# VHH binders against Transcription antiterminator LacT (lacT), part 5

Target 1, 292 residues: Transcription antiterminator LacT (lacT), of Lacticaseibacillus casei (Lactobacillus casei) (p24401)
Amino acid sequence: MPKIAQIFNNNVALVDLDNRGQAVVRGRGIAFQKRRGDVIPTKQIEKIFYLANETSRQNLYFLLKNIPIDVVTTTYEIIDVAQKQYRLKVLDYIYITLSDHIYEAYKRYQAGTYQETMVPDFHIQYPAEYAVAKQALQIIATNLGVQFPQSEIKNLALHFINASGEDDGEQVFGKSNEASLSQLVQEVLKRHHITRSHSNGNYYDRFMIHLQYLIDRLQRVDTYAVTIVPEVATELKQNYPQSYKIASEIFDEIKDQLYRSMSEDERLYFIIHIQRLINEAPAQNHSQNDSL

## First folded at step 24 (VHH)

Design cc3 (from bb2 with Y32H S33Y)
Fold by ESMFold2, look of step 24:
Structure cc3 (fold): chain B 292 residues (1-292), chain A 122 residues (1-122)
Amino acid sequence: as target 1 above (292 residues)
Amino acid sequence: EVQLVESGGGLVQPGGSLRLSCAASGFTFSSHYMSWVRQAPGKGLEWIGRIYTSGSTSYNPSLKSLVTISRDNSKNTLYLQMNSLRAEDTATYYCARDRPYWSGKLSYFDYWGQGTTVTVSS
């Protein structure tokens, strides 16, 4: 029998299964006035999302950091339809992108600021993805109480089109961000012929430490960093073009691959650190060059 | 409102070259990544490449030797230079505002242009 391991709300709970596995279960009132350890009658379960391993559970909680459980389970249901009814093969990152999209669209719709985006119609080439998207509108309406316009089908379908493919293994959401960040940064530095050596090892190691502190700050969002005035960023590009280029490549790839919400104002952090690492002399193409 | 308008398409002979432009408005162009995507007649979408805010680029490996993406932030304009064009490069070419996730290759494009057609035939 399914036993409650955690209650998310009156309708959604994490349960332990008889085979030591876990699942997220959803049903009307299924966890109302219940406690951890209570049994949920299987007849009352309307949807079940099996968590095959600890990685799946970690990925669930990664999503829950920023996205409500009802949106996450709605996303899981839509992807389940795509895989089981339409036989679509999708990469795991779709759980992140689709959940984020639905939640942001939901918030804008409720605030009266929903704006239809311009997405071309690709239904002839992607009929299965469009069929999933059409059914997804119904699932969203049932689970979240929002009736998105029919034009939203194009946006939803694009998520499945973009995520098409198979992966050789499960992706771990967020687990290797620190390792992936260090590897990504080192790869960018190597492309610019900067590697750790005995002569630069002190500066190199300190840069990596400072990078970790920056990432900790970005994940917490507890304080506002100094906002960079656009004139300062332009000045740094002009005065330190190599440092700007390298730092911007690192910033762009981190935002691209790891921390999509990282603001452009954080770019200064990387410019300053790269400047210290390579000690670039100010460029001579500005108005004051005789005093050097 | 956000607008992306492609131009520069048309008929070109095999072996020829063509430069496409994408005029952007309604957002801070210099702070956004941009991509080019194409769709050949009767085929699916093919991602061409991305340009970052720094001017760095990433390309579809099968197209890397044939294309160059650039941007002019002072003119809010994205460019696609194509060389040594073949009949199979006949397609509708779209520019798109790029919100890359995870791997960067498999992006979410939240705004698209209407597309410009390129026909390569003799």
Scores: ipSAE 0.396, ipTM 0.761, lowest interface PAE 2.9, mean pLDDT 79
Fold by OpenDDE, look of step 24:
Structure cc3 (fold): chain B 292 residues (1-292), chain A 122 residues (1-122)
Amino acid sequence: as target 1 above (292 residues)
Amino acid sequence: EVQLVESGGGLVQPGGSLRLSCAASGFTFSSHYMSWVRQAPGKGLEWIGRIYTSGSTSYNPSLKSLVTISRDNSKNTLYLQMNSLRAEDTATYYCARDRPYWSGKLSYFDYWGQGTTVTVSS
């Protein structure tokens, strides 16, 4: 029998299964006045979402950082319908994008600011996705108490259309950014004719290590923004204009493409790393020699 | 209200070039990623590419050599340059606004234009 591992709310819990697996279970009052370790009667379970592996569990928690559990479970239910009933193949990122979409729509609806979509209608080309989307509206209505207009079908269907593809394996949410960040930085460096060599290899590798730590920081919700003194940034810019330029390009690209909330302080670290990497000499302030 | 209006479509000979435009309004254009998507007759949607707020671009690998996406923020306009057009490039071309989520890498399209049709025929 399923045992509660974690309670999310009165109606949703993470449970340990007899086969050492885990699942998210939903049912009215299923976790009411329950505690960790308590058994949930099977009859009380309305929906069960199996977590096949640790990656699935991690992904779930990743979502729950920003999305309410009821929305997440609703999304899971919709995707299950798509996969099981309509045999749609979807990439794992749909759990994120669809959850976000539903949650944002939900908030707008609650705020009275919900607007109909201007997305074109592709129902002829994608009948299965639209059918899923139609059911999704019903599921959303039932689970979240929000009755979206029929025009919302287009939006929901589009998520399935965009996520269409074969599962290339276990996708861990957020990890894909690591490779992307490294690649992005390398591309910028390449544009500036900076490549790893025997002469700069140590600095290059140190920079790459720094990027790994950066990724770790960026993935953590509690980003202790190290407040760097603005004067230091100005000085670095003046002394190392080329390094500043390249570092700024890296910074801007990362912030734009990968981590929008990245602190401005990270630019300083980039400047230092780039300066070392290209061995830029400080700009000679010509002003001090005239006083002799 | 968010509006996207594509233009520049038409008939072109094989080997020809065409530049499409997308005029954006109703939102801060410079703050959003934009994408081009196309749909050939009887086919599904195909993502062409994306341009970020920085001006950097990402392309469908199958189309990368044939297309260039650019933007003019001062004009709130997105562009798609296509070269060496082939019959298989016949499609309706859509511009779409990207909604970045999480790390910004994951995006979905929240607004679309009505599309402009490109026909490549001899």
Scores: ipSAE 0.613, ipTM 0.845, lowest interface PAE 1.0, mean pLDDT 87
Fold by OpenDDE, fold request of step 28:
Structure cc3 (fold): chain B 292 residues (1-292), chain A 122 residues (1-122)
Amino acid sequence: as target 1 above (292 residues)
Amino acid sequence: EVQLVESGGGLVQPGGSLRLSCAASGFTFSSHYMSWVRQAPGKGLEWIGRIYTSGSTSYNPSLKSLVTISRDNSKNTLYLQMNSLRAEDTATYYCARDRPYWSGKLSYFDYWGQGTTVTVSS
């Protein structure tokens, strides 16, 4: 019999199964006045979502950082319908995007700011996705108590359309962007014809090391960005305009594509490293560089 | 209210060029990623490309050589420049606002325009 491993709310719990696996179970009042270790009667379980492996568990918790469990389980239910009943193949990121969509729509609906979609109707080309979306509306209504308009089918269907594809294997949500960051930086450097050479090799390697530390820092939720004096950044911009330009390009792309919460102070470090890497001499006339 | 309005579609000869525009309103345009998507007659949706807040872009590899996406934040306008147009480029072109989750790698389109139709024919 399923035993409670964690209670999310009165209606949803993580349970340990007899086979040493875990599952998320949902049912009205299923966890009411229960504690860890308590057995949940099978008859009380309305829905069960099996966590096949540790990655599945991690992915669940990743979602739960920002999305309520009721929305997440609703998403899981919808995707289950899509996969089992309609045999749709979807990429794993749909758990994230669909959960976020439903949650945001829910919030807007509650706030009275929900806007009907202007998305065109593509049901002719995507009949299965639209059928799933129609059922999804009912599931959402039942689970979350929100009755979205029929037009919402178009939005929901798009998630399935966009996530269509063959399963490429186990996907870990929030996976490290380390490889992507390194690649991104290298591409920017390449665009500016900066390559590792005998003359700049020491600085190149130091820059790469810095990036590793940066990645580590960015992955740690609790790490405070080092506060750098704004005056230093201004000075560097004036003295090393080319370095500033390249560093800013790197910074902007990282922030846009990989780490949206990256501190502005990180730009300073990039400037310093790039300046050393390209051996840029200080600008002689400070007055002309303000136009960049 | 979020609104996206595409324009610039029409009839063009093979080998010709066309620039589409998307006028955005009802949100802070400069703070959002934007994408272009198209649908050819009788076919599914095809992602064309994305432009980030910094102005950097990502393209469908199959279309990269033929298209350029740009933006003017002062005008709240997204652009799609298309060159060397072919008959197979006949489609309705849509602009869409991107909503990223966690990183720019994970995003979906939360708002769409009504589209503008491009017909490439001799």
Scores: ipSAE 0.796, ipTM 0.939, lowest interface PAE 0.6, mean pLDDT 90
Fold by OpenDDE, fold request of step 28:
Structure cc3 (fold): chain B 292 residues (1-292), chain A 122 residues (1-122)
Amino acid sequence: as target 1 above (292 residues)
Amino acid sequence: EVQLVESGGGLVQPGGSLRLSCAASGFTFSSHYMSWVRQAPGKGLEWIGRIYTSGSTSYNPSLKSLVTISRDNSKNTLYLQMNSLRAEDTATYYCARDRPYWSGKLSYFDYWGQGTTVTVSS
């Protein structure tokens, strides 16, 4: 019999199964006044979402960081319908995008700021996705108590359309963008004609190492914000304008494409690394010559 | 209200060039990724490319040589420059706002325009 491993709310719990697997179970009051280790009667389970492996569990928790469990389970239910009933093949990222979509739409609806979509109707080309989307609306209405307009079908269908494809492997949500970051930085450097050479190799490698540490920091919740004095940034900009430019480009690209929560302080480190890499001399303050 | 309005479509001869525009309103344009998508008659949706907030771009590899996406934040306008147009480029072209989740690699389109039609014919 399923045993509670974690309670998410009164209606949803993570359970350990007899086969040593885990599942998310949903049912009205299924976890009400329950505790970890308690048995959940099978008859109380309305929906069960099996977690096939540790990655599945991690992915679930990844979603739960920002999205309510009811929305997440709603998403899981919708995707199950798509996969089982309609035999749609979807990439795993749909769990993220669809959950986010539903949650954002839900919030807007509750706030009275929901807007009907102007997305064109593609039902002719994507009948299965639209059929799933139609059911999704019903599921959402049932689970979340929100009745979206029929036009929302277009938005929901689009998620399935975009996520269409065979999964090429186990996808871990929130994986380090290390490879992408390195590539991005290298591309920026290349644009500025900065390549690894015998003369700059040490600095180049140090910069790459720094990026690795950055990634590690970004993955850690406890980012001690090093309070860098804003004055230092100004000084660096003045003294090393080229380094500042390149570093800023790198910073902006990383923050824009990969790590949106990256601290502004990281720019300073980039400036220093780039300055060393390109061996930029400090700008001569011409202001001292006018006082003769 | 978020609005996206495409313009610039029309009839063009093979080998010709066309620049499409997408006027955005109702949100902070400069803070959002934007994409172009097209749909040829009887075909599915095809992603053309994306422009990030930094101005960096990503393209469909099949179209990279033929298209350039740009933006003017001061005008809240997205552009699609197309060169060397072929009959196969006949489609309705849509601009869409991207919503990233966690990173720029995970995004979906949350708003669309009504599209502008491009016909490439001799």
Scores: ipSAE 0.767, ipTM 0.925, lowest interface PAE 0.7, mean pLDDT 90

Design cc3 (from bb2 with Y32H S33Y)
Fold by ESMFold2, fold request of step 28:
Structure cc3 (fold): chain B 292 residues (1-292), chain A 122 residues (1-122)
Amino acid sequence: as target 1 above (292 residues)
Amino acid sequence: EVQLVESGGGLVQPGGSLRLSCAASGFTFSSHYMSWVRQAPGKGLEWIGRIYTSGSTSYNPSLKSLVTISRDNSKNTLYLQMNSLRAEDTATYYCARDRPYWSGKLSYFDYWGQGTTVTVSS
């Protein structure tokens, strides 16, 4: 009695369950020629991934912003193995980090640019994580058709090591390894010699507050983009090339962490406010070059 | 061919000091964040700290008073200064290329060195 709530592709759908919960189901052709509301026969379901709450649903849609559903369900399958077969305790952010890793590795493999990275062997202390990673290579090969080299086991294991609970996880990815998004933006500004000063302090502080609100909006599932007139955006890019460059670097630093791609109007926000910071910097006269 | 090579490990007395180096090649060092991580014998991995492209640092709170991370972009070298060393600081020390996520819950180390061993004993 699983009923389709959303079709992702011919093989994957979101379904409503009889207990009013939801799940992602995968199977060969299970959604082919079907529509929302249709029932998927349980015999056709090869894998099922339950979404326990709103947080799980939000994580799914966050991943789908830039990661194909087939990679996401492959990640879910690997994490199921870790939890059910190897009894690993994993923090929920692994869904994000492992999906991102697998997709990036997949893209490099398909482009012929995959390179084995040098990661030390930690299997003595982390045997379960390595066992999961070994099985993960098989799951990836089956689901995505890519044969990563055996050295990839170390990369995959590191994701489980980093997501482990309190006894071991605090050493690498706990609260001590945290960086705020505003801190990452500040590092880009510092590269361009833009810091809080007496002369710009009020504007700098307000900009950082507005930035936090903008980025928080960009990271919500239910957000929308405000569209401005494209001609204004083009004029600002042409008139403020340094601000455009700095804004682009900020975007590059944070883009993998945004719920959706930054729209032209969000990029414009950075250009405008970076230009104001540069104008209020101690020596702005040289940052505004006329090419005339 | 990203490469990270740690050096400067060895035997040191309790209460002593030691500076580790990490030589980086194969990427634009000055545009990347870097971290130090250690593993004590029989223990898991412990993050020590990060240095940003600006030279700013962030440390594991439990180690903040014991360590200082610095970088020399002209030499493509990352440093870890350790002071007032204790027996529990005996570990293999790794440098790693670092890319923190928003919110700070995660860090992604895509390249590691092979490590250098520090032994703190009488």
Scores: ipSAE 0.402, ipTM 0.782, lowest interface PAE 2.9, mean pLDDT 77
Fold by ESMFold2, fold request of step 28:
Structure cc3 (fold): chain B 292 residues (1-292), chain A 122 residues (1-122)
Amino acid sequence: as target 1 above (292 residues)
Amino acid sequence: EVQLVESGGGLVQPGGSLRLSCAASGFTFSSHYMSWVRQAPGKGLEWIGRIYTSGSTSYNPSLKSLVTISRDNSKNTLYLQMNSLRAEDTATYYCARDRPYWSGKLSYFDYWGQGTTVTVSS
């Protein structure tokens, strides 16, 4: 019998299975007034999502840092339809991209700022992906209580088109590229007039090398964070406001793309090295950024 | 209201050149990444390239020698320059607003133009 390992809300729990596996289970009220170790009768389980390995567990907890469990299980249900009813091969990153998309669309809908997108109709070439997306709209309405317009089918289908095959969808929308994160950092630096020059080349090159090490660590799921106390963070903001601002912009763009919190030690690293780049960058553009 | 409108398509002879334009409105164009995507008749989607806010670009390796993507932020316009065109470059060409995902493996486009058709034939 499934035993509760963690309760997410009244309707969703993580359970331990008889054979040492884990699953996320969903059903109306299945965890109400329950606690860890209690058994959930299998007849009360409306949906079950098996976590086949440690990578699946890590991906779940990565998503839960920023995305509500009800959105995550809705995504899992849609992908289950794609695999079982439409026999689509589903690359694992769709769990992340589709969850993010649905949650962002949900937030805009609840705030009254949802805008219908102008996506061309590709259903002739991608009939299975569009069929899945049509069912997804109904699943979202049932589980999350939002009635997205029919144009949302096109957006949902693009996620499946992008995720199909042996990374063939990757070629349609771009290749897997760790340089994309490095490019984002360079673009933030360039907006603040920090580019590679003769006088700062040593520090700039070392910063870019260390950025690659940071990217490698952030892609690992089991990164352990260490946090500096808030008083030190406040002092850094006060004493190095330009470098703090630039580091914060980098963190905001990385957070949007990686769905991961950055440690305060990583923030300190960026503040220190950005401040050194500012001190060694060509002087003609250093002072032009104070006009707001 | 976000709008993207492609123009500049048409009939061109093999070996010729063509410049496509994409007029953008309803958003801060200079703050967004942009991409071009094409679809040949009866085929799926093929990504051409991306231009970042800095003006740097990334291209599909198979098309890199044929295309150049540029932008003019003062005119809110994205461009695709194509050279040495071949019959297999016949396609509908779309511009799209671009947001890369983690690892750079995934991109998604939330706004597309309606496309402009390029036909390469004698």
Scores: ipSAE 0.357, ipTM 0.761, lowest interface PAE 3.1, mean pLDDT 76

